VH-VL binders against GMP synthase [glutamine-hydrolyzing] subunit A (guaAA). Designs and how they scored, part 14

Target 1, 190 residues: GMP synthase [glutamine-hydrolyzing] subunit A (guaAA), of Methanobrevibacter smithii (a5uk20)
Amino acid sequence: MTILVINNKGQYNHRIQRSLQYLKIPTELVPNTLSIEEIEAKNPIGLILGGGPSIEGAGNSEEYIKHFDIPILGICLGHQLIAKAYGGQIDTSNTESYAKVEINIVNDENLFSGLAPKMEVWSSHKDEVKSIPDDFEILANSNLCDVESFKHTEKDVYGIQFHPEVHHTPKGSTIFENFYEICKKRCNND
Key: E = the ipSAE of ESMFold2; O = the ipSAE of OpenDDE; V2 = 0.75 times the mean of E and O plus 0.25 times the DockQ between their complexes.

## First folded at step 5 (VH-VL; framework fv_narsoplimab)

Design d2 (from n2 with heavy chain S100E D104Q, light chain S51D S92L; at its last look DockQ between E and O 0.05; V2 from the best seeds 0.00; counts 0 for: pae E 7.8 > 2, placed apart)
Fold by OpenDDE, look of step 5:
Structure d2 (fold): chain C 190 residues (1-190), chain A 124 residues (1-124), chain B 106 residues (1-106)
Amino acid sequence: as target 1 above (190 residues)
Amino acid sequence: QVTLKESGPVLVKPTETLTLTCTVSGFSLSTSGVGVSWIRQPPGKALEWLAHIYWDDDKSYRTSLKSRLTISKDTSKNQVVLTMTNMDPVDTATYYCAHEYYEQSSGYWAFDIWGQGTLVTVSS
Amino acid sequence: QPVLTQPPSLSVSPGQTASITCSGEKLGDKYAYWYQQKPGQSPVLVMYQDDKRPSGIPERFSGSNSGNTATLTISGTQAMDEADYYCQAWDLSTAVFGGGTKLTVL
């Protein structure tokens, strides 16, 4: 019952893994260069796609998104990769920010359970999702970004632009806890 | 054998900047999974975590003191440096550096080895 | 920042069991760590991940963590166990210590 953190070489990827460990969530940080078979062999109950400097450096992350039918959480670049994989639009942010942002939670079910109506988060906006793909819905927005978070309408695929793994997101641990619950429920129903 | 040793001034005047150095031995600051934390303890009071730096140069600070703290490392010298600006008598404490160890088999992060600590007194 | 609360002091007679508690919001959902500090000495890790003993720590030391409380238990307490004990947990990338408990062995 392990959640795999896919290391996309972002500065906070190891923090994701540590954050999960601190919460007693079984986890392993793995490189984004692992084959699908190698990922499968680990029998993950969920995937967290970490941030990174570029889409080009995301290795097999997009393939993971397309292949695996388990809960997936994308963070920052991971969030953008999900959008890309499903036909959304990614573009450079008009307002580059690396700071605390208050997000509006428009759907507090599942991933944002207990976090509504607003949440302070650490956000990095170099690139952002400009339009969500079909069969997705927005979970959160901000004054800086219309798509701070989204999810697939039918699948447990979530994206968040902000970083819950840093202390600048005070309730970031709740995001991980909620995602873990999603993973466990999915596992139990299979 | 892993060892850490704190060094720096033992007396600092108010408003001055404290610079402490932690010299490590028995491990490399570039080794994956390795971190070093600074923790202080005012006389007769509780431990207070200040900051840490990891092998990949990732850093974190105590929120309430973030604006005053800077942590850095020199891997070639096996040293971690902590600077704290605008010192006040309330900052008088024993300052420890500690080894943060991630045990891969059990998967824990703890302060498994501590330095002896250095008492820093802030006084005019 | 989360707060971990410990009783300031606890007294036990030799041979008795000492239970030092550490309370925090949903602490049971996180790993607790414990450190022993004797006068004039640096802290020593005595428990990690709630109930695991580092090498060299006597078996009389045990730990548990559920609900909002982590507990360090010392069975058959000895004079040498007299010390300050601090619980610790991680809040994302930051470490949080309890206020400490002074254990006196009478």
Scores: ipSAE 0.479, ipTM 0.821, lowest interface PAE 1.2, mean pLDDT 92
Fold by ESMFold2, look of step 5:
Structure d2 (fold): chain C 190 residues (1-190), chain A 124 residues (1-124), chain B 106 residues (1-106)
Amino acid sequence: as target 1 above (190 residues)
Amino acid sequence: QVTLKESGPVLVKPTETLTLTCTVSGFSLSTSGVGVSWIRQPPGKALEWLAHIYWDDDKSYRTSLKSRLTISKDTSKNQVVLTMTNMDPVDTATYYCAHEYYEQSSGYWAFDIWGQGTLVTVSS
Amino acid sequence: QPVLTQPPSLSVSPGQTASITCSGEKLGDKYAYWYQQKPGQSPVLVMYQDDKRPSGIPERFSGSNSGNTATLTISGTQAMDEADYYCQAWDLSTAVFGGGTKLTVL
């Protein structure tokens, strides 16, 4: 019943684990170098792909995205890795974001349940997703970034460019609660 | 220019509580991504990390010393405070505070600027 | 309780290459950092993110990290490089230092 947090060596990976712990969600922070078999042996109900310095340093994260059919949430680098794995485009943002940003929630059925129409978030990124993959839809946008969040139309695969795990995202815990509910629903159905 | 300065030097008796203050200049403790660590070095021995505190008040402690350590900050005074209880002669060391290197896009941490250090002597 | 193991000392002649190792279980899965400390002085960051030099660090310093070993390499070693060198890595949110290597240039 554990959500695994994949440590992509970014600043905020330990905060993702702490956010889940505060919510009493079973969780484990693991290296991005674990094999598929090692991940399978832990019997996770979901994966969260954390932030990091580069795609090159993301270890096996793209392999996890392509292999596992459990819910996946990508945060910052993880959001970009999901887009890349499914054929989206990633380019340097016009301005490196390091600010409080208000996002517009355009679909609140799953990950953003109870959060529409707007949410204050902490944005910290240099790159952004410029085009989403074909089988994805946008869940949120902002004046700084057209793709603040997306979802696969058929799979429980979600991306967010912002950081729900920091205190500058005051409703960030709701994102983690919603993701946990998605994971539990899949576990009970599968 | 970023600088850090530890209080002291200090002479303490065994069992007493040590309090050290790190005063920072050239940056704000409220700046997103900023952290300060305390690191000590016993005479002739290796560096030993003790604790850190981040701009958003996130804290971590060396596991073996967690019950003895408290770290806090006063952003209005640009100060970080370390308290260590039940001091023992083996805790005699130079204590450093250090600024943690932060880059928005890469998310890695380095101790890029160090204070001059302060000698803490625990007499017997 | 991860441990980072360094040789306690290393001696080289001026102009030779010094290779200072730092060993830890799966250390290549983490970023390694290196600090130089001269007698009576505070440590100075000389390498971060395995192989990146901070501004002001000479090009003769380079780094690598793979498998269980990170290495700080100083090519064309000079007398001014004589110092103690410490490796460091993060174990989640806690930092771990190696035992240090005393580099002597004779």
Scores: ipSAE 0.014, ipTM 0.536, lowest interface PAE 7.8, mean pLDDT 86
ESMFold2 (binder alone), look of step 5: mean pLDDT 92; pTM 0.941

## First folded at step 7 (VH-VL)

Design g1 (from b3 with heavy chain G33R E104T, light chain S92F; framework fv_narsoplimab; at its last look DockQ between E and O 0.04; V2 from the best seeds 0.00; counts 0 for: pae E 9.2 > 2, placed apart)
Fold by OpenDDE, look of step 7:
Structure g1 (fold): chain C 190 residues (1-190), chain A 124 residues (1-124), chain B 106 residues (1-106)
Amino acid sequence: as target 1 above (190 residues)
Amino acid sequence: QVTLKESGPVLVKPTETLTLTCTVSGFSLSTSRVGVSWIRQPPGKALEWLAHIYWDDDKSYRTSLKSRLTISKDTSKNQVVLTMTNMDPVDTATYYCAHSYYTTGSGYWAFDIWGQGTLVTVSS
Amino acid sequence: QPVLTQPPSLSVSPGQTASITCSGEKLGDKYAYWYQQKPGQSPVLVMYQDSKRPSGIPERFSGSNSGNTATLTISGTQAMDEADYYCQAWDFSTAVFGGGTKLTVL
C-alpha cells in the first residue's frame, strides 16, 4: 500500500516524500532510473512523479506513465511529462519561473476535493503545458497558466504545475491526501 | 552524540527584537534531512512550536507569528538563529531548539533531541 | 491550524495503567508524537509515529492512534512517570502540540 515518489531530481522531490510521511502515507522515494520491473516489484498503489530541472533528466518517467495503470500524479516536470506522454504541448512560459499564484479550481472532484473555488499555490512557470492532450480535462487554471492542473478523462492520471509539497502551498497536504484516497479506492476496486 | 544549546539575551525590552542562537554538536546542519525547530514554553504553560529550518535551508513558521519570526542557519558555525521582532511580555517563555531527522523508514519527524532551553523575559 | 486537545490532568495509583488521550480532527490519519517533561527539565521524546519507542524508553510506554484520538499508555505506572505529557503532530510543515496533561502518581 505504498505510493512511490519518482525522483526526477528536482529540489523539492524529497519534500514530496516528506509531505506524505507527515500525513502517515506509506511512501518510498525511488530514482527515475528503475526499470519497469523494479517498479512493479514494489507493487505501488500509486506513483507521484516529482519535479526536475529538465525533461532530459526524467529517466524512465515517461515510460512509467505509459506502462502503469495505477493512479499517477505528476508535479511540475511530472505534470509536463504526463502531457508529453499523451501528446500534449509543452513550452516555455512567458512568466517568472516561480511565484505564488492563486489558482481557480474548475473541477473540485477527486484531487481537489474540499479545495474549491480557489487556493494559493507555489507554482513553477519556467515551462508549462500549453495544450492539454486529448482525453484530458483541465482541473485548475490561473492568470499565469491556463493549465495549472489536468486529469485524464478515463484514468486516474493527474497533473499539477504547482508544488503542493512546499509550505508556500498552504493546502498542499490536502492534494496528497486526496490523491492517497484515489489510490486506495482504486486498490480496493481491483 | 547530538547536543543543542540555546544562547542569547535573557532579558528583552518590549518592542525590541529577540535573537537566539542554537549551537549544535554531533551533527551537521547540512546533513540531508536534518531539521531544527524552535519551540517555546511560557511559564506553567504548554509547548508552542515557532519555526523550523530544514537541511536544504527551507523554512516554516507558525502562521500566527510568521511576520515576526525569522529562522536561519550558519552551517559553518553549526548554528541556527531565531529572530523575533516586536517582543511583548506575553512572549516571555523558555525557548528551546530541538533536532529532528527526516529519514525514510525511521521517520523521526519528532523532536528527538532538545536543548536545555533558555528563559527569555520580556520586561521594561 | 489544527488543535490537539488533551485532558489537563490525570491521576493514577502506582502500578495502575495511565492512558493519556490526545484528540484532533482526523489525528488518526497523522503520526502522533509524545513528549514527557518533568519540572525544570526539557521535554523528552517518549513515543514517535504513534507507537514506536525511542531507545531508552521503558516498554511500559506504548502508543496508539486511530480515528481522532492518539493515546499514550503507561502500564505499571511508577512514581518516576509523574510528569507533564504533550502530544504533537505535524500539519504538513507546521508542528502542533497539545495542551499537555499533568500525570500525577498518587
Scores: ipSAE 0.017, ipTM 0.580, lowest interface PAE 6.8, mean pLDDT 91
Fold by ESMFold2, look of step 7:
Structure g1 (fold): chain C 190 residues (1-190), chain A 124 residues (1-124), chain B 106 residues (1-106)
Amino acid sequence: as target 1 above (190 residues)
Amino acid sequence: QVTLKESGPVLVKPTETLTLTCTVSGFSLSTSRVGVSWIRQPPGKALEWLAHIYWDDDKSYRTSLKSRLTISKDTSKNQVVLTMTNMDPVDTATYYCAHSYYTTGSGYWAFDIWGQGTLVTVSS
Amino acid sequence: QPVLTQPPSLSVSPGQTASITCSGEKLGDKYAYWYQQKPGQSPVLVMYQDSKRPSGIPERFSGSNSGNTATLTISGTQAMDEADYYCQAWDFSTAVFGGGTKLTVL
């Protein structure tokens, strides 16, 4: 019943693991160089794609996005990788990196359950998603970033541009709780 | 622009507790996305990392020394403080504080600015 | 804690290429950083994120990191490059330094 955290070499990947451990969610932080077979051998119920400095350094993350049918949550770089893997557009933001910002939650059915209408987050959006793929819908936006979060319309694939794992996102643990519920629902149905 | 300066005693007796202060100038510890580490270097020997404090007050310590180390910050004085208990002559070293800036949203953890260092001698 | 191993010393002639290695298990899964330290001075960052050069560091400095080994390379080595060089990496939330390499330019 493990959620695997894919380490894309960012500074917050160990905090993702810590947040899950605090919530008593079984988890393991793994290199982004594991093969599909190695990931499958761990029998995960969900994947979290962590932050990192560049798409070039994301290892096998795009393969994971394209191959696995289990729930996937992309955080910061992971959010951008999902958008790119499905044909979305990423451009340099015209706002400063790392800001405390209030996001507007436009869909609170799954990932943002209990968090609408607004949430204070620690956001990093220098290279932001400017447009999302056709198969996706926006879950949240802000004055600084039109795409703070998205979801695939059919699959349990989610992206967030902000960092729920840091203290500057006070309700960040609820995002992890909601994602775990999504993973458990899939496990029970499959 | 950004500078760090270590201060504390130059001579400590064995078994005493060492307290070192790193005073930061050119940015605010209360509002900046900055980490600070303490790193030491015994005379003629290699650099040894001791402890780190993150911008959100999370902390980490060198495993072999964790029971002896405490790192904290006083944002009102713009200072980072290291306490090391039960000092021994082998702890004689130059102690540095070093700044790390977290850029581009993912952070790179480089120690890009170092203080001048302060020599601490442990002797009876 | 993880161990980063560097050769204790390296000698090169002026104008030659110096290659300083830093070995650690799966070091290529992490970013490597390099610091130069001259006698009586604090360390100075000369390479970050494996291969990126800070402003003010000469272009003759370059870096790489793959597998178990990171390498700092100095082409056209000059007398002013004579110093101790340390590699550094993070193992999750803790940092580790290599043992240092004394570069001598004869």
Scores: ipSAE 0.007, ipTM 0.590, lowest interface PAE 9.2, mean pLDDT 85
ESMFold2 (binder alone), look of step 7: mean pLDDT 90; pTM 0.934

Design g2 (from b3 with heavy chain G33Y E104K; framework fv_narsoplimab; at its last look DockQ between E and O 0.01; V2 from the best seeds 0.00; counts 0 for: pae O 10.6 > 2, placed apart)
Fold by ESMFold2, look of step 7:
Structure g2 (fold): chain C 190 residues (1-190), chain A 124 residues (1-124), chain B 106 residues (1-106)
Amino acid sequence: as target 1 above (190 residues)
Amino acid sequence: QVTLKESGPVLVKPTETLTLTCTVSGFSLSTSYVGVSWIRQPPGKALEWLAHIYWDDDKSYRTSLKSRLTISKDTSKNQVVLTMTNMDPVDTATYYCAHSYYTKGSGYWAFDIWGQGTLVTVSS
Amino acid sequence: QPVLTQPPSLSVSPGQTASITCSGEKLGDKYAYWYQQKPGQSPVLVMYQDSKRPSGIPERFSGSNSGNTATLTISGTQAMDEADYYCQAWDSSTAVFGGGTKLTVL
C-alpha cells in the first residue's frame, strides 16, 4: 500500500517523502529512471511526480503518466509534465512567483477536500500550464496563474503548481492526506 | 485585493429605467467559478437580493422582480451591469454589488466582498 | 422563494453572550452565512458555511446550523458588536436573506 515518489531532481523531492512519512503513509522515493516493470514490481497504490529543473530531466515520468492507471499527483514540474502528456500548453508566466500566494479553490470534491474557498501556498515558478487538455478540469486558480491545479475528468490524475511539502504552505499536509484517501479508495473499490 | 464599486449615486423619475454598473478589480470576470450579485437595501429595511451573474454567463433573478431586471457583464471592461425597468418610489434604496464563488463540491459561497453601495432615489 | 426568519432585535449587556437565530424550513440542509452591518456601512461577512469564521473575525463569533435553525453566537459581546446581523442561504441558484436582527449592546 505504498505511494512512490518519483524523484525528478528538484530540491523539494525529499520533503514530499518526509511529509508522507509524518502522516504515516507508506512511501518510497525512487529514481525517475526506473522502468515501467520496476515500478510495477513495487505494487504502488499511487505515484507522486516530484518537482525538478526541467522537462528534459524528468526521465521516464511521461511514460509513467501514459502507462499507469493508478492515481497520479504531479507537483510543480510533475503538474506540467501531466499537462504536456495530455496535450496541454506550457509557457512562461507574465509574473514570476517566489513567495506566498493565495489560491482560489473552485472544486473541493477530492484533492482539495476541506480546503475551500482559499488556501495560502508557496509558489516558486516561472513556467506555468497556460491551457489544459479538454479531458481535464481546473481545481484551483489564482490572480497570477489561471491553472494552479487540475484533474482528469475521469481518471485520478491530479496536478498542482505549488508546493504542499514546505512549511510556507500551512495546510499542505491535507493535500497529501486527501491524495492518500483517493489511492485507498481505488484499492478498496466496493 | 478584490474590490467592487457601483456607479452613481443617481436620481431617477418614476417609470424610468435604472442602469447601474459595478466595476470590479483584483479579479477577472472571465475567471472560472466567480460570480457577482446585486443586492439592495431600502432605507431602514432589510437586505434584498436582486440578481446574480455566473462566470459562465448564466443568470438568476429574484422571482418577484424578474420581469423588470436584466443583469449582464462586459468581461473586457471588468464590469457587471444591472438594468431595472419601470422604477417606483418603493425602489429607493442603496444598491450593492457583491462578489461570490461557486465551488463544485461545496456549492455557492458567501458574498465575501461588497462594494460601498450607491444610493438610488426615485422621486415623483 | 423560502423565507428566513430572524428576531427583529436583541439586547445584551457588555460581556454577555448574544445568540441570533435564523429559521427556515430544512435550513440545516443548506449552508448558512452571516453578515454584520454597522450604520452607514456595507455588510461584512462574519460567518460562512454554518460555523466557519473568516480571517480577521474575532474568535468570540461562532455559528451552528441544524434542523430548521442556524444560530450566530457572540460570546463576550463588546460595544463594537452593536450592528444589524443578516443570515443568508442559497436556494438552488438564488440567494435569500433573513429580515435582519438589530443587536444592541447596553
Scores: ipSAE 0.070, ipTM 0.649, lowest interface PAE 6.6, mean pLDDT 88
Fold by OpenDDE, look of step 7:
Structure g2 (fold): chain C 190 residues (1-190), chain A 124 residues (1-124), chain B 106 residues (1-106)
Amino acid sequence: as target 1 above (190 residues)
Amino acid sequence: QVTLKESGPVLVKPTETLTLTCTVSGFSLSTSYVGVSWIRQPPGKALEWLAHIYWDDDKSYRTSLKSRLTISKDTSKNQVVLTMTNMDPVDTATYYCAHSYYTKGSGYWAFDIWGQGTLVTVSS
Amino acid sequence: QPVLTQPPSLSVSPGQTASITCSGEKLGDKYAYWYQQKPGQSPVLVMYQDSKRPSGIPERFSGSNSGNTATLTISGTQAMDEADYYCQAWDSSTAVFGGGTKLTVL
């Protein structure tokens, strides 16, 4: 019962794996160049799509999003890739920077369980989701970004613009724990 | 040539624990992307997947039977073992072990090779 | 757990085409696998990843998967094709089999 972290070559991708390991969540960091069959071979209970410098370098990440019907969490670039895969809009932020921001949790179910109403996060604002795709809902926003987090209305597909894997997100571990619970529940219901 | 062979008791009493062994040949249980599943089939009924063990020793179980099932492997002996506790006459079935293998470009996320199966009867 | 539904039985005349369906919610988004089982024998993989034939499986066997339905098609059905056929898919780390279809060649 492993969660795969898809390495999109972001500077914090290794920290995603480490964060999960500290929580004793079975995980493996894999390159985004693996074939769908190779990913399938690992029979993951969930996917975490890490951050990265560009969409062009995301390898097969978008294909993973489209193909797999298991819980998916996108972080930063992963968040944006989910939006892209489902027809959302991505654009450059008005303020290109990494910053500590306080997010407003609009929906504290599932991924943000126990974290409402607000939490401090480390967010990247180079690119952001400008409009959510159809069949998605916003879970969190901030003064800097209208779409800090979203989810599919019917699927366990989640995106977060911020980085729960860094120490500047003090409650980031709770995000991973909650996602793990989502993965386990899905697995148990199958 | 990949082969699997099931072995164990053919008769089990109710409430007892069933232990089945799958002896494999032609491949290593530690080979990357290799998996072995146990699948059973009650007489005249459909196939039912029970458990799977992966090359990295990760395991999965049928949810409804998870509390009763344990799958393990001994790579040095080329054996996969299934234990099922609290057996009931309803658990009477032919039990199969089956091989799955994945590789770049030619992966089988299926059960491509099966053992001959062993009939296990649960009766007092 | 996911459910795969198959017709319990299907009859065809020799030389005719048999189509065995397997229905499941969003099955088309997953790979379907098919197994043939003759009386007293172990199942044999006859189709993997929707439409791929293992080595040794005749070309008259083909497969498709779209929407909620996977289909195993046997063209020019022969007497030797009489068997039970099971569809199968993975959901996360759980394997699921259909109820099986008994194909009779009249």
Scores: ipSAE 0.000, ipTM 0.550, lowest interface PAE 10.6, mean pLDDT 91
ESMFold2 (binder alone), look of step 7: mean pLDDT 91; pTM 0.935

Design g3 (from b3 with heavy chain E104Q, light chain K30R S51D S92F; framework fv_narsoplimab; at its last look DockQ between E and O 0.77; V2 from the best seeds 0.00; counts 0 for: pae E 2.6 > 2)
Fold by ESMFold2, look of step 8:
Structure g3 (fold): chain C 190 residues (1-190), chain A 124 residues (1-124), chain B 106 residues (1-106)
Amino acid sequence: as target 1 above (190 residues)
Amino acid sequence: QVTLKESGPVLVKPTETLTLTCTVSGFSLSTSGVGVSWIRQPPGKALEWLAHIYWDDDKSYRTSLKSRLTISKDTSKNQVVLTMTNMDPVDTATYYCAHSYYTQGSGYWAFDIWGQGTLVTVSS
Amino acid sequence: QPVLTQPPSLSVSPGQTASITCSGEKLGDRYAYWYQQKPGQSPVLVMYQDDKRPSGIPERFSGSNSGNTATLTISGTQAMDEADYYCQAWDFSTAVFGGGTKLTVL
């Protein structure tokens, strides 16, 4: 019951893997160039799309988003890739910026279970989602970003603009635990 | 052969700042997966973890002592440094540094190699 | 910070089985690690990831972890096994040690 972390070449991908390992969640960090068949051969129960410097460097991540029906969590760049894959709109910048912010949790049924009404996070603003896709709903917002998190209304596909894997996000471990529970619940129903 | 050795003042006065240096050999502090912790043990008492530094310079601290602790490393000197402010007689302990390492998918994170420790006495 | 509770002491006869417990809320959801410390010496890792034995540690050492309790088991206990034993777990990126158990072989 492995969660694969897709390495989109950002500075924090190894910290995503590390965070899962500390939580006793089976995990493997893999290149974003693996084929669909190579991903399937690993029998994952979920995918986490890591951060990275650019959409151009995201390899096969958009293909994974469109192909797989297992739970998917996109972090930072991964959040933006999910929005793009489903027709959302992203504004881009050549400058990375990060801020410690308090997000407002609008929906706490799944990914944010036990975290409402507010959470302190380390949020990235290099590229941001300007419009969410039609079949998505907002899970969290902040003064800095109207779309700090979203989910697909029917599928277990989640995006977060903030980094749960860094120390500036004190409750970040709960996000990973909640995602793992989503993955396990999905396996039990199959 | 991986080794760690602690060095620093053996006697410190109350309110002073303690500076301890862990000199490592047989591995690089920048090797992916490597970490070093500081752990102390008051005489006759239990082990108490203090702080950890990762190869990528990420850090973690014991919550109750976070305001008093700073951990850093100098990869070129193979050294990890701990500073602890406002020392008190209750901080008298043997201070250890310890190596940790993981491979992808294994999640080792055990303290697999320890230094010999250095006794720090806090007294006037 | 999570609390890991160990019995302060345990006595066994030579050849008997020693079972040292480490209790913490949902400890089975984390990896447990065990260290042996003899007087005047640094701790030595004797068990990692619940039930894995490092190279050089005798096969009579074994471990388990489920629910709220991790256990280090020493079968055929020998006089050389007299030591303090500490459990340890990670709470996310911070480490926590148990209070230690003094094992005596009489």
Scores: ipSAE 0.473, ipTM 0.821, lowest interface PAE 2.6, mean pLDDT 89
Fold by OpenDDE, look of step 7:
Structure g3 (fold): chain C 190 residues (1-190), chain A 124 residues (1-124), chain B 106 residues (1-106)
Amino acid sequence: as target 1 above (190 residues)
Amino acid sequence: QVTLKESGPVLVKPTETLTLTCTVSGFSLSTSGVGVSWIRQPPGKALEWLAHIYWDDDKSYRTSLKSRLTISKDTSKNQVVLTMTNMDPVDTATYYCAHSYYTQGSGYWAFDIWGQGTLVTVSS
Amino acid sequence: QPVLTQPPSLSVSPGQTASITCSGEKLGDRYAYWYQQKPGQSPVLVMYQDDKRPSGIPERFSGSNSGNTATLTISGTQAMDEADYYCQAWDFSTAVFGGGTKLTVL
């Protein structure tokens, strides 16, 4: 019943783990270089792909996205990796920023349960998803980014550009709690 | 062995700023997973958490006192410092610093080691 | 900020079982910690992550946490167990203490 946090070498990846621990969510921070078999051996109920400085340093993260049929949450780079894996477009933001942003929640089901209509988040807009892949829907947007969050229409695959693990996202813990609920429900149905 | 020791003024006047220092030994403030909190206790009353600082310099504060609190650390000196502005007699309390620790396979997220505390009296 | 509620006092005879409760909204979904404080002393961690005992804490101390209530149980209570007990939890990166329970051993 463990959620694995895939360490993509971002400065806040350890805070993802910390956040989950505070929330009494079984978790393990693992390197993004683990093989598929090694990940499978841990029998995770969900994956959280952390942020990172570059796609090139994401190791096997994209392969995890393609291989595993369990709930997946991508954060920042993880969010972008999901888009990439499914054929979306990632580009440099026109307004590169790393700051507090108010996002508009357009779909408050599941991941954003209890968080609508708006929430303050800490977001990096160096790179962003410019177009969502097919079979995805936008969950949240902002004045700075059209795709602050998306999800697959059929799978429990979620992406968020912002960092719920940072204090500047006051309600970030709710994101993790909601994701954990998604993981548990999926597990119970299997 | 992990030890913490609080130091600072024991008497503060109203409206003045309190500066407390927690000197630690037996561990490094830069060690991954390490954190230090300040906790106070008014005489005969309950414990009250004030602030926490992590090894990565991340900080958290009690919401109701956030505007008055600043926590910082000097790793080279093994010191954590708490400043509290606009002190009032109601802030009279024993102030503790406490160690917390977590890691991948260990750590309690508890305040497992406490200082002896220092009584700070706010009075004219 | 969440509120943790403890009974202000509890009395037990030596050898009896003391159960100190700590109630909070959805506390069962958070780890509970317990601290013992004797007069003039600093708090001492006696239970962490609901039911784990630190080294040096007697086995008569146990903990549980479910629903909205965490419980510290002291079986075979001894005179030396007389103290104030505080529960604590984390609300994300914010620590919260209960109001404390004064345990008297009669």
Scores: ipSAE 0.844, ipTM 0.923, lowest interface PAE 0.6, mean pLDDT 94
ESMFold2, look of step 7: ipSAE 0.346; ipTM 0.768
ESMFold2 (binder alone), look of step 7: mean pLDDT 91; pTM 0.940
ESMFold2 (binder alone), look of step 8: mean pLDDT 91; pTM 0.936
OpenDDE, look of step 8: ipSAE 0.831; ipTM 0.919

